Miniprotein binders against a2bj90. Designs and how they scored, part 45

Target 1, 235 residues: a2bj90
Amino acid sequence: MSRSARRKTSALNTVLRVVEVFASIQGEGPFTGTYSVFVRLAGCNLRCPFCDTRYAWSLEAGKPLGVEELVEEIARYEPSLVVITGGEPLLQRHPLNSLVEGLESLGLRVQLETNGILPAPARDEQLWRVYHVVSPKDVPVRVPGAKLHPSWVDYARATGRAWFKFLVANEQHVREVAEYVAKLGIPRSRVYIMPLTPEKLDMKELLELHSRIASLAVKWRLNFSPRLHLLVQLP
Key: E = the ipSAE of ESMFold2; O = the ipSAE of OpenDDE; V2 = 0.75 times the mean of E and O plus 0.25 times the DockQ between their complexes.

## First folded at step 5 (miniprotein)

Design nh1 (at its last look DockQ between E and O 0.01; V2 from the best seeds 0.00; counts 0 for: pae O 9.1 > 1.5, placed apart)
Fold by ESMFold2, look of step 5:
Structure nh1 (fold): chain B 235 residues (1-235), chain A 110 residues (1-110)
Amino acid sequence: as target 1 above (235 residues)
Amino acid sequence: SEFEERFREVVEKMKELIERYKKTGDESYLEEALELAYEAVDIALESGDPKLIVEALLLLAEVLHLLYEKTGDPDYLEDAEWLAEMALEYAEEHGFPELAERARRLLEEL
């Protein structure tokens, strides 16, 4: 067997712990509005107090699924984008690389969501060619142990495949993000600020917050991310 | 203060590396200067001293501009302009006219 065929076979035999698979739109970041299939992987290396997916924290919350089966399930949706999220997907790094290999072999475009604590992909990983939205949790909302691994900035500069997304509620938060960006050398063009919605807001409050954060994004010349799925009431 | 002493030590090393870059054309000196510029920003932010913050942002912007001139990468120019504008705003808010003028000169050069 060729090296390519051997790797494809390995990807199809590996197991992931998966909490849920569902179709929706990508509501955040550079691919906002894209018809997507979401794959939520179990396990997280953080316990953020504002997390709205706490049911994915434990690795045992996930059902063991073979990569081959998962690729087939995802493909049936005919997605424009496959969004791998969680918990923290990089806790299952080896089988995750196998899933990415299977999805890419079908021409499916993949985006990973990560808190950025674990290192960026190495050049020889399947994840190297995947899009990444990195959400550091140490600014402006501080979570213990949530330090961004410095390799993500290098990866973003080298590949153009990573963006950094920050939850903000006001201009002081945006100032803190700007200072963080300057300190770590994150390219401004790769930075998104997004409304911090720690609890349910009614639609009026949600729209007002979006308007405020969008105006701040323009003022600070940073990219704006909505939470579009909340605005249009999709999962 | 401890922060000011650490900051000045880092800035001195950074300026020496920039001079070595100008003399030799060796990009590794400029890359090392960039790392020190990020360290200077970190020290300044930790100190909470707005004057150190403005100085650090301007120094980082200047190094990024040199990297743009060497590499042609537009991200370096865009970031240099962004940081210089942030430094100008900070300098004006806190009443540092010499630093504000330095920021304006950098912006005119970019």
Scores: ipSAE 0.471, ipTM 0.825, lowest interface PAE 2.8, mean pLDDT 90
Fold by OpenDDE base, second read of step 6:
Structure nh1 (fold): chain B 235 residues (1-235), chain A 110 residues (1-110)
Amino acid sequence: as target 1 above (235 residues)
Amino acid sequence: SEFEERFREVVEKMKELIERYKKTGDESYLEEALELAYEAVDIALESGDPKLIVEALLLLAEVLHLLYEKTGDPDYLEDAEWLAEMALEYAEEHGFPELAERARRLLEEL
């Protein structure tokens, strides 16, 4: 009986665990308002108490998808941007580099959302070429185990393709962000503050929070990120 | 705890796969071990036990190192080094000297 050694092709570089793929408007950061396909990867190295995507924390929450199949699925939406998000996308760094290569070969722009705990891309990675929005969880929200990897500051300086998006609830948080980015030498032009939104805000409370944080952004001379998708009721 | 039992089951399966790899040179065992290493990290993070977290990170780093030795892909080495450094920092911060020493030994082998 011939043992058909099905050469499982090296699945590690070619398969991603994906929670969901959907089209929407980028609601956050420097690309706010862009028609985007979101690829939410499974697995996260944090357990943020304010996370709105807790269903993506386990790798088991994701289905294995081939990179080629995923590129074809994304391309069907004709996106202006591909947003790679999840729990933490960089937990799947190797197949993610392959995904980026496939998407860039089609002329698609790619933006990564990361918590910045894992090292920034190296120069030889396909990820080096894409845009990154780093959302630190150490300041001001102090999630256990969160620490911004220093290489993100170097990457931002070398490429100009990184921005830092901080979750804030009040003026004290904005002060802590301003002090932190000054200490790290991050240019203010690369810093966004975004409202930290509890799960149970109504639309009125959400708008009031946005107004307060936007006013603080102006006062402190920082960029403001809305949560536009929540305001316009999109995914 | 339920988490420790689940974690041990995953770790035992990983060790078996790594042993099979060492005997056969078949990369498919490392691919399966990597999936289990990520599962071990998930279990550890769900437990909130710092000790299990450090152990899970070290196991993941070990599998990535074996993948580097097999493939020559420098990305596996960089990820293994980073995980081992993170495991070392976490072990030192939480007062796990034996795990810190295990992390240092892994970093010397990388």
Scores: ipSAE 0.013, ipTM 0.258, lowest interface PAE 8.7, mean pLDDT 89
Fold by ESMFold2-Fast, scan of step 6:
Structure nh1 (fold): chain B 235 residues (1-235), chain A 110 residues (1-110)
Amino acid sequence: as target 1 above (235 residues)
Amino acid sequence: SEFEERFREVVEKMKELIERYKKTGDESYLEEALELAYEAVDIALESGDPKLIVEALLLLAEVLHLLYEKTGDPDYLEDAEWLAEMALEYAEEHGFPELAERARRLLEEL
């Protein structure tokens, strides 16, 4: 291969479209409360009506950034956890595996947030070895075109490194989640329900919603995820 | 209904596989029965018939319990118990006393 072709191939496999990188506290899921660096990748394969990050839907929303430069930027924060989110990060699967390899080489813990439409990692991917929080969009508020790839359930059972997080507003939504979980064979212990927060809740309303969804989690014997960053007003 | 016919066909195949498992001890029959149990739940949910939903949840819990007995994997037991409890609550909510009693019997066996 020519030197020019080698440079292009390397760039395509080690360049990510990145919307933003920032330090915060992980507010959701199994690692709630962890000092984290968030890496928001551009591009999404869904158009959820309740999406908080519509600005990340287009690949053009992201600036091209080399994996090596991104690893160095993340490392400067000295995070306990690197949260790779988006859009849908798996749309940039090949350079994402390179990013994960670089982060793991520094001993950094990595969590991926994904809608689960694209297949779960294969054993030979770097992504096989990191944590995954899967947010299916089939239920309870069904998004057109959304369907969880069945490999995610197998991956969760095989590795113990995937959890399934569902946005819920009321008990009917929890019932629909429970039925979905039963239908797909998702282990109950790997399921989180989280408050579906409308854009314009005041603090009292936000706390009341958290209390109601947490009570439903106890009633249905499911795990509860807060949206802690919203409660403490962090990004 | 069309859903009830599809449901019963899947359940019959599942029961045949469970009987083959009991005769052979071959776990692969339970794994195949599990896939059919998930299909039965899917059909029941599509139908919106709460009686079919309760029956499907109980059948899924039964297959998971058999997998627990075979493998010792506590995830199967926890899921079987959770699903049987859900089936019991649904049966009581919708007034299906026979299905509620089946759920209670299954919970006692878990």
Scores: ipSAE 0.487, ipTM 0.836, lowest interface PAE 2.7, mean pLDDT 88
ESMFold2 (binder alone), look of step 5: mean pLDDT 90; pTM 0.908
OpenDDE base, look of step 5: ipSAE 0.012; ipTM 0.270

Design nh2 (at its last look DockQ between E and O 0.07; V2 from the best seeds 0.00; counts 0 for: pae E 14.1 > 1.5, placed apart)
Fold by ESMFold2, look of step 5:
Formats: structure tokens, C-alpha cells, sequence
Structure nh2 (fold): chain B 235 residues (1-235), chain A 110 residues (1-110)
């Protein structure tokens, strides 16, 4: 095969289907408050009834963007963190690894958001070095076909680069999360509970829910995640 | 061809697991097949080959349908339907009429 053919094959592996790129504040999880650029990738392997990003489910929702062009666009924002989200970003794993390589070559910190159904990064992947916030959809509300791949627990222990985040509405949910993480051997320091915020909450209700879930986090000795972007009205 | 060769290898392994399920009735073979179906989808999406993507989505939907038949859990059926609809959308947009027909047949059975 020629050098031109190898370059064309590489170019096919360097295209991502991207729904949107925007700057905001990371409002959830261990990097809450960080000035971030969000890259929302198209495609999802789940159809969760409570999903509020349904516009990212279809592969056709994404515009094809070259990884090099995307790296340049992201870099212009001068982010403190690049958050890769979606749909489910690991459905585009190979070009995603290329994106990570480009971002890390510029010294940019990367966080991936995933539902954890596909396996955790292997040691020889660029994704091995980035941070991951894993949101299993098997608990407290069971989404069919949504089972956390066991490699994520091993990855978290090996690297310290993964955290597990759960949407909860009440103490029953927190109890179910606590039982789940104990069964899987996920240490409490890696677990976040976050308020399940249904549509049509006013600010007073939103603050009350945050207070209630934060109190439960203290009671159950788990980390609390706000939904800060909702509280400060950012995208 | 590296992506397609890897894709075919995963799919053949998946077919072996489904055959073992048929022989034994052991649901764990379907769960392993489901994992491989997700791996095939990952390979297909990484390749950027729209035909492989449609095939992977349909294979995933078919394994979920088998899980529905085994367990009776209607959520597996709904997942299979959504994936087949996504496959149909992609097949029609890229002009794959045979794959679109395969997606329609699957949706009819679901």
C-alpha cells in the first residue's frame, strides 16, 4: 500500500460526528466549577426515558469534523478542561483516541462522560490517560441493556482517573446506590450522588433538592455533586 | 480492511455464542454476545464506514431481541426497536436499500 493510501486510511480514522462544541462551566462531578469546552458527540447505545439530550441519539445529528480541525477549534477557547460527552462518546472510540492525542499534545486536560456500558480504556489507548466520569444506568433506575462493564472498576483502581456518578431523588435511591457500589467494590471516595432534577423545578425547589441530596451524601458518606450550571443558569 | 476484518472476527465470535445459547439455554452466552455486539458497534463507528455501522446496529438490536425472547423484559424489546429505527434512518440516508429492508423486517418482528 502507498504512503498516500495509508494517509487516507488515517484520515478516515480521524473524523468524529459532533453535535455541538461550546464553552461553559463543568457543573457536575469532581471538576465542578472548571472553565470547560464541551464536545458533544453523536450516537447513543441507550434510549433512556429521562434523557434530556435526545437530540444526540441519532448518528445523523452529528456533523463530520476532522480531528485536527476540532483540536484547533477547541484550543481557541483556551479551556482549563475539555469535556467529551454525547450521546455515548465511546461509540466513536478510535477517532476519539485520536482527538485525545491531539488535545494532550497541547497540554489540555480531558474528561470523558460515559454510561460505562463499553469497556474502560486499555493501557495502550490514549483514553487511558484522561479522566472519566462514569454514570451507570443500571441503578437506581434500571435502563434495560445498561450494565456497567466490570473493567471500569479495575480501571478506576489502577489509574485513579475514574469516578462514578448517580442521579438520585431520595434516600431509597441512595440506599440502592450504596448497595450497588459496595457489591462492585467501588470505593466511596469515587462515588458521587447528584440530584435528579425533573423538568419544571423553580429555583427554590432546585435549591431544596440540592440541600436534601447533599444532606443524604453526608449521611451516607458519599461525595455530593451539584448541578451547578442549572443553579447559575449556564448551558 | 483492518476495521472490516476485526468487525467480521467479532461477529463470527458472536454467532458462536448465540449457537451455544441455542444449544444450552444459558442466558450468559447472550450477555457475552451483547458485549461483543457493542464491541462490533465500536469498531464500525471508529471505521467511519456507514455500511458497517448499520450492520452493527442491527446485530445489536437482534441480540437484544433474543434477550427479550428469553427474559420477557419489554425494555429489551424497546431498545431493539430504537436501534433498528436508528439503523433504518442511517441506511436510508446513505442509500443502502438491502440493509434498510433488513431493518424494516426486524422492526416488523419486534
Amino acid sequence: as target 1 above (235 residues)
Amino acid sequence: SEFEERFREVVEKMKELIERYKKTGDESYLEEALFLAYEAADIALESGDPKLIVEALLLLAEVLHLLYEKTGDPDYLEDARWLAELALEYAEEHGFPELAERARRLLEEL
Scores: ipSAE 0.000, ipTM 0.149, lowest interface PAE 14.1, mean pLDDT 83
Fold by OpenDDE base, look of step 5:
Structure nh2 (fold): chain B 235 residues (1-235), chain A 110 residues (1-110)
Amino acid sequence: as target 1 above (235 residues)
Amino acid sequence: SEFEERFREVVEKMKELIERYKKTGDESYLEEALFLAYEAADIALESGDPKLIVEALLLLAEVLHLLYEKTGDPDYLEDARWLAELALEYAEEHGFPELAERARRLLEEL
């Protein structure tokens, strides 16, 4: 390998395409209510019709940012959690491992949000050590190209650091989720259902939807994820 | 057009990934190709060019078909069929007989 090829490979492993960095409250999943810095990465391998972050779909929507610079920016917020999200963060897997290494060296906790299409972290990756919330897009509303990679079930079993979050609109969706996780052998204690929210809901409709889905979570013995940030009007 | 040039650059990268998949059998190249197929679709939609839109739909269907052949998952086959049917309808509506025939051939393989 020429010196030029080594320099290009080193640059690719140390730069992320980042859409935005901001501080807020984690509104979703097992860490709901946690003061967090969100890192939204650019690029997604899906085009979900219900996506609330369509502006992050293209890699071009992100700016190139060095891992070291990004670690310093995150650290200034003194977060209780760093949430890495985006389109699909695992499309930038190599520089993402470098980011996680930098954040962990500062004693920061990291949580990844992923659609679960790409393989789970291997034991030799820095990503193996962090928390993961996997949001499958094949059930209950199927998105073309969406399939949960089976390695996420194995990762969840091996580490206890993965949860599965499903978007649901009604009881039929909750039934389909319950059947799906039972078939895959995912423990119900690791499953969250979350309201599928269309963009046009007012606050009253949003609260009513949360109430309905929360009641279904109790009925079906699943965990409930709010969209807390929407309810409290935070980003 | 600028859109057509960007579209062709993405398509050439997809072809390289598909060729790497054929040589290695590594599914990760198909996942990366699927990502680029959606980028091609975004470029096509932004252009508003019906021809690029049909080509993008066919590229998505082709990658999903390869994922089906690799994994045996019927969901990829269903997705590939739906996109190929949509490509056929759109090609016929806008008068692209060569792309319509490409869509028909793909549907025969699915």
Scores: ipSAE 0.041, ipTM 0.572, lowest interface PAE 2.4, mean pLDDT 91
ESMFold2 (binder alone), look of step 5: mean pLDDT 90; pTM 0.899

## First folded at step 6 (miniprotein)

Design jp1
Fold by OpenDDE base, second read of step 6:
Structure jp1 (fold): chain B 235 residues (1-235), chain A 95 residues (1-95)
Amino acid sequence: as target 1 above (235 residues)
Amino acid sequence: SDEFKKRFEEVVRKMEELIRRYEETGDEKYLEEALRLAEEAVRLARESGDPELISEALDLLSIALLLWYELTGDPEYLEEADRVLEEAWKIEEEH
């Protein structure tokens, strides 16, 4: 490899395309209620019809931000958790490993949100050390081009640091999730079901949907993820 | 090993076909036979001593038990499905 290729690879490892950085409460998954800084990365490998962050789909929607500068920005919020989300964060895997290294050096806990299409972290990646909430888009929502990469099951088993969060609208979806996780050998203790929210729900409809899906979670002995940020009107 | 593996694969194939027929017809007889075949798959896998086959067979048994839970509403099937999946998970953590 030429010296020029090595310099380009080093620069690629230190810059992220970031859409936004903000403080809020983690509204979803195992860390629900945690005071968090959200880092929304640009670019997604999917085009989910129900996506609430469509503005993050293009890499060009993000500004280039240095990893060191981003670590300093995050640290100023004194977060209890750093949530890395976006479109698909793992599209920026290399600089993301550098970000995780920086955040962990400050003793900050990190959680990744991913669609699970890209391979799980390898043991030599800094990403191996963080928490992951994998949100498959093949079941039950059947997004074209979505398929869970099998290495996420292996990663969850090896580390205990992954959970699977499925979008559901009804009992048929909960059934499909139960069968799917059984087929993959994923213990139900690692599975969250979350309400699939259409764009035009009022607060009454949103609460009713949460109540129905939570009742199904109890019936099917699955974990329930709220969309707490929507319920409390936070970002 | 090869004979057990071949017998296991044939049991799995038959079970998957029975589950499909159950889903298409709603006839409980297909689900009853699917559960029986899942238990046979687990037996054959354990006789092989192959951890991967044991895990796969336990996953299949869990599916059959979850379908029985859906049909009956009996929480014992759900509890057994969870026990089976936790066993599969442990086997795969140890190997």
Scores: ipSAE 0.017, ipTM 0.310, lowest interface PAE 6.6, mean pLDDT 89
Fold by ESMFold2-Fast, scan of step 6:
Structure jp1 (fold): chain B 235 residues (1-235), chain A 95 residues (1-95)
Amino acid sequence: as target 1 above (235 residues)
Amino acid sequence: SDEFKKRFEEVVRKMEELIRRYEETGDEKYLEEALRLAEEAVRLARESGDPELISEALDLLSIALLLWYELTGDPEYLEEADRVLEEAWKIEEEH
């Protein structure tokens, strides 16, 4: 590696392209109900049909922010949880590791949301020590280009810090998820199913969908994730 | 059509293995080969005329470009990744 490449690599450890930073309640996954600061990173390696954050797909949608500045901004919210999401946060892996190091130095709990296409953290990454919610897009609504990296199963087994979250609309989708996780050796205790919410559901329809998917979670002995923020009308 | 799909799937599988080896070893040579294969995937997908394959190939190319951006810090790779992702988005909108 040349000196120029080393300087550029070092610079990448200190700058992230950030779409937005805001306080809310975590509405999904194992930390549902937690007062959180959301950090949405720019850039995505997928084009999901049901994506709610298409505005974050472009890397140029993000403002360049220094890691130290971002840590300071997050800390002002005094959050119980920092949720790093995107796009796909692992596209900015090197500066993301630096961000995690800064947040851990303040004793903050960090959760990453990822599509799992890029490899899971290695033991020498700061990301090894934080929580991960992996949303595979191979199943049940197959997204072109989506394939879960197998290292995520190993990471989940080694650390107990990863869960797998799937959008489902009906029992056929739940069956496909159950078969998928069984094939990969993922324990049901690490699996969440979450309602796939089409645009323009009214509150009654949204509650009925949540009830139906929750009932399927009980039937199939999987964990259930609401979309709590939609039910309580938070961002 | 089936011949194009078979060749496309084989290129994708090889590219994924090369990216895995790059992540495991840090060896730039694997990433260089992955970028070449991603460009071949785009060519094959465009020749097939299948919008799903084209979108998938462009997503793969964007991943290779973003890994090159992380390695080099060269903003041209970041800008190119953004351009191909936007093209994939437009293709997806058009079905």
Scores: ipSAE 0.000, ipTM 0.202, lowest interface PAE 14.8, mean pLDDT 81

Design jp10
Fold by ESMFold2-Fast, scan of step 6:
Parts: sequence; C-alpha cells; structure tokens
Structure jp10 (fold): chain B 235 residues (1-235), chain A 95 residues (1-95)
Amino acid sequence: as target 1 above (235 residues)
Amino acid sequence: SDEFKKRFEEVVRKMEELIRRYEETGDEKYLEEALRLAEEAVRLARESGDPELISEALDLLSLALLRWYELTGDPEYLEEADRVMEEAWKIEEEH
C-alpha cells in the first residue's frame, strides 16, 4: 500500500484520539459492579467545575489509535462491558461508530457515557444499538453552555437503551431533577441520582453521603447510582 | 524569501497559541481563528514558491481541519483534510 493511500485510509473514520484504556469495575449507573474496560476518548465540549477528568478536556490529551488496533486492545481484556467515556465521546462521532461496529462484531456489550449536548444516535448509526448513560449538566448543578439535546428523550423512548444520571448534593437538587424529568417526559425508571462527591471526603463521610443520597432516591422513587470505584479504591 | 519565512513562522506560532487557548477555555472561536491562520500559512507558503514550506503549511491545515472534523462531526472537514494531506504528500514525493 502507498503512503498516499495509507494517509487517505487513516483519515476516513478509522482513527480515535484515546487518553487511556484500562480494566476496572463499572462503579456507576445501571451496570454498577460489572467487570469493564474503560476507553477514555479525548476532547470535551464542556468545562464542568466538578469534573474529575480534566486531563481529558483537550483533544491533544489523546493518542491517535486506529479502530482495529483499539478493538484488539479491548478484546485482550475479555470484558463483560466496554465503557466508552471521555471527555465527550460524541465529539469523535464518526470513528466512534466504526469502533462500536468492531466491538459488536465480537459480541461485546458497549456503554457510552455522554453529557447529551450533541444529538442522540440516528437509526442508521452503529451507536443506535448500544447502551447510553446520559449525564445532563443543565440540571441540577448548572454548567454554562450545557443543554440536553431533545433527541435523547426520543431515543430513550424508542430503544429503551438510555438512562439519565444526575449528580446531586442535597434534597433540593433531587426535587429539581424530579421536576426536570417530569417536564421532559423521562420515566423515573430511566433516572439515576448519584452523589456529588467532594475530592477530600474520608471514607466515613463518603459512606454517609452515599447513604443520604440513596435515602433520597427511595423517597423520590428514583434509581440510585453509587460511585463504587471510590468506595473500593479503584480507578 | 526571508520575509515570507519570517511571516510564516509568526503565523504558525500564533496558531499554536490559539490552539492552546482553545484547550484552556473550550471556546470554539479560538479554533476558528486557528483554522483561519492555517489557511493564511498555506497562502504565504504558496506565495513563497518553496515546496518544503508549502508541504509544511498543508500539513498544518490538514491538522486544523481534522480537529474541526472531530469537533463538528462534519464529514466535509475530514474529506478536505484528506485532500490536503494528499497534496502535501505529492509535493514531498516530487521533491
């Protein structure tokens, strides 16, 4: 193959900017406790003040990796779940669809974590077929520039493959989440509330916060997501 | 000429600073200006007639277009990046 042909091929939806690939336990959301490989893509369209992964904000934080190479790397872990996260993975939407196709061909379960600002998958995208955990940043802790794209609600209703996960610190936040999802027509069964954890919490404080938010989930009839990896000290 | 090389180097440095500011702020405006400067670098390089400068400027433009593709998802930017990379490669092969 000529170099010109190689350059052309590498430009056609076959390269992703990847910050890191590692095995861990999914600590959050509907698949909590699952042995997973995490693929953190570079780039983000938001600058959340509570962000734990600021190192992934820049596209330059990611190494260019070919889709086939990345699929092979992921497969070596033999994961029960592939978690594609970032930054914002949908910024690399087109090569991401190719990655998902490769992972599906191996029978791997894929979950995307997204802020939901960019549109939900269309029916002709490979991304239509995988699971999505959408973390809106317009409620309850408002981030400038954040607004959930309305197509995510339609996608969730059409597929049953999207959940909405909200960071909450107190009951007022939970009330705001409940009102938000009601106005958008999001079923409570698709909603998770998760503790907004300050960096310097000790283990006792972390457990107490988890207990309090879990109790609020019961009171408001919403699902609860822990941050299990923090409790068991995994990445 | 030395004048073209100096102006070219100044444009490249400004482009790098704008990309850095985009990374710090997330403001798409800096990336827009970086793309404009990459296009300016190509124009200056073509005016110089220096194949090495033209190839270098086209490589910078292709990188800026690829970043725009990654940000927007618009396949036209990916197609333009590919076209520009092919031109840079042909210039390198010829010389």
Scores: ipSAE 0.000, ipTM 0.082, lowest interface PAE 22.5, mean pLDDT 81

Design jp11
Fold by ESMFold2-Fast, scan of step 6:
Structure jp11 (fold): chain B 235 residues (1-235), chain A 95 residues (1-95)
Amino acid sequence: as target 1 above (235 residues)
Amino acid sequence: SDEFKKRFEEVVRKMEELIRRYEETGDEKYLEEALRLAEEAVRLARESGDPELISEALALLAIALLRKYRLTGDPEYWEEADRVLEEAWKIEEEH
């Protein structure tokens, strides 16, 4: 047989459903304060009562956009960090791997935000090589259907590229988080607690909530994530 | 037509609920039904003749197929998803 290998080009690797792309400051998690471009992908596998981005729940909210076009749009912002979020971005896993490949080829740091219901990256995925902030919704907030996939704990141990960020409103929530991460064997150094913010808080109430949760983080020896963008009124 | 768009939106909403139930229970029958509804969305979109709805429906079908691929590891689901996404892309390219 003398046939040259056929080069296959796959649309699966080139199209994403995108809700919005915008520049801001990462307000949450281990990269708080970083100049970032946010890429919000459409579709979510949960319906959290406290969700701030309900407009991204539907797949119809996303417009089809080619990976190359999206990489070019992101690059124009010259970001220090690309934050891929949603909905649940792992719903679009295969074209997401292609996006990550394109972004890494430009030397851009990539962070994925995920609810952790779908499996963690495998070693042969581009996603294996980037940072992940996993936001479990089974504890303490008890969203139906939100069981964390156990592979995320193994991924975190193997790579050191996953962090676990929990929404908390009070000390009982923090205790539940502490028990949960101990049971799963997640090191405290990989755990963030973040204020669960009701949508209608004034600035004084928002600061008081941040102060209270931060104090609990010190008491329980966990990392604290603010919602910095809310405090400084950025998107 | 508005009637096809309404039916399409109903199918999408029901598909998302079934995926949620699958994740709650681990019962793959919910995912199988979600795939069936995604196929129904494609059929409704093709019947409408609206290229935008057809492209949207094909993308939804691809997402359901990718969930099946992740569950089963069966490359046939990936290959079908790839084919329907390529069709959606060509429709978008034509505007």
Scores: ipSAE 0.000, ipTM 0.121, lowest interface PAE 18.8, mean pLDDT 80
Fold by OpenDDE base, second read of step 6:
Structure jp11 (fold): chain B 235 residues (1-235), chain A 95 residues (1-95)
Amino acid sequence: as target 1 above (235 residues)
Amino acid sequence: SDEFKKRFEEVVRKMEELIRRYEETGDEKYLEEALRLAEEAVRLARESGDPELISEALALLAIALLRKYRLTGDPEYWEEADRVLEEAWKIEEEH
């Protein structure tokens, strides 16, 4: 590799395409209720028909931000957790490792939200050290091009720092999740089911859906993820 | 090792075929036979001492148990599937 290619790769390693940075409560998964700064990264490898953040699908929807500047911006919120989300954060893996290094150096806890299509972190990545909530889109929702990368199961076993969050609308979906996680050898203690919310639910319908899916979680001895931010009207 | 592995792979293949037949037909005998073969796969895997084969066999047994739970509604099959998956997980965390 030429010196010019190494300099271009180094500059690519220090800049993220960011859609938004905001403080809120983590509404989903094992960290539900945590005061968090959300970093929504631009670009996604999927086009889920139920995506609530379609504006983040293009890399061009994000502004280029330096990792150092972004660490300083995040730190000003004094978060209990930094949630890296977006389209698919791991599309920006290299600068994302630099971001994690910066955040961890300040003692900030980091949680990644990913669709699990891209490989899990390797042991030499800074991302190895953080928490991951993997949301597969192959089961039960069958998004075209979605497939869980096997290395996420291995990463979860090796580290204890991964959970799997599945979108479900009914008992058939919960059944499909239970089969899928059994097939992959994923313990139920690592599995969350979350309501698949259509775009046009009122608050009453949203609460009914949560109650129904939570009851299915109990019946199927799975963890339940709310969409708490929708219930409490936070970002 | 190679003879055990080959025998294991043959048991797994037969079990997967029985599960497929159960899913296609709804005939419970295919599920009962799949459970027996999954237990045999676990035995063969344990005899090999290969952690990867043990984990795979336990995952396969859990699949068959979960299908039996769905059929019967008996929570014992669910609890057994959970024990089996937690064992598979521990084996892989230790290796």
Scores: ipSAE 0.023, ipTM 0.340, lowest interface PAE 4.6, mean pLDDT 89

Design jp12
Fold by ESMFold2-Fast, scan of step 6:
Structure jp12 (fold): chain B 235 residues (1-235), chain A 95 residues (1-95)
Amino acid sequence: as target 1 above (235 residues)
Amino acid sequence: SDEFKKRFEEVVRKMEELIRRYEETGDEKYLEEALRLAEEAVRLARESGDPELISEALELLSYALLLWYELTGDPEYWEEADRVLEEAWKIDEEH
């Protein structure tokens, strides 16, 4: 086997393309406020207009790191939570399952952030046992090519380990989210609405937007996710 | 044999250039042509009967399929990439 070919094979099985690894506080979703290590994987199957991480879109944006090396790097932070994000981390599904196995062997809690286009984990995957925050991009602001895979609803019902998080700017967006989750049979206890933050908001505008979306969450009986890291100026 | 190897190397070189163009432009047409060339590399390698070339070609096809999976989110591309890699490893193990 050529060295190049062997290296490509290794990347699919035991090597992840990683953009960045850093410690911060989880600012979003059901684990808001948790001391976390973020692992941003390269590659994405969408090109969202409001994407904050366009630098991670290409698979080649990531540095190849061995699963064992990455587990050791994560463990040095002693995190309460490991957040695996991207891009779309499920694009690297096979080595991702190996990473999760290594992290679980150390007793570390893992959360995956996914756009939900690719299927939910099967019972024989290591990914079945971790937490998932699914961010559908088909509602309320539809991204071309985006469609939630139906297996995510079944996974959420079966495990209780998935939540659905939606970016919203106004009450019409919240109504569309409410209709969407009702049609899919997703209970409101599994649904978070989060402020869709424009690129240039000052702190006053950011707080006012958070207040407005939080008020809508109360009105519609949905969970609210802040973007806490933006409010406290963490990465 | 030398003729097959030369043709194989030319197909691989063209494929790598198309993948680079795809990464620079985001134009799916470059990736479509790269996948076609990867399939051509597999056909050339199988015609040669050389297990080493067949294994190398299958790993290149797997890489092209992985890029399509990155673009589309379609799990069929990842499943096919994995299947093709398993065949490549099996050929290496047998020889």
Scores: ipSAE 0.000, ipTM 0.106, lowest interface PAE 20.1, mean pLDDT 81

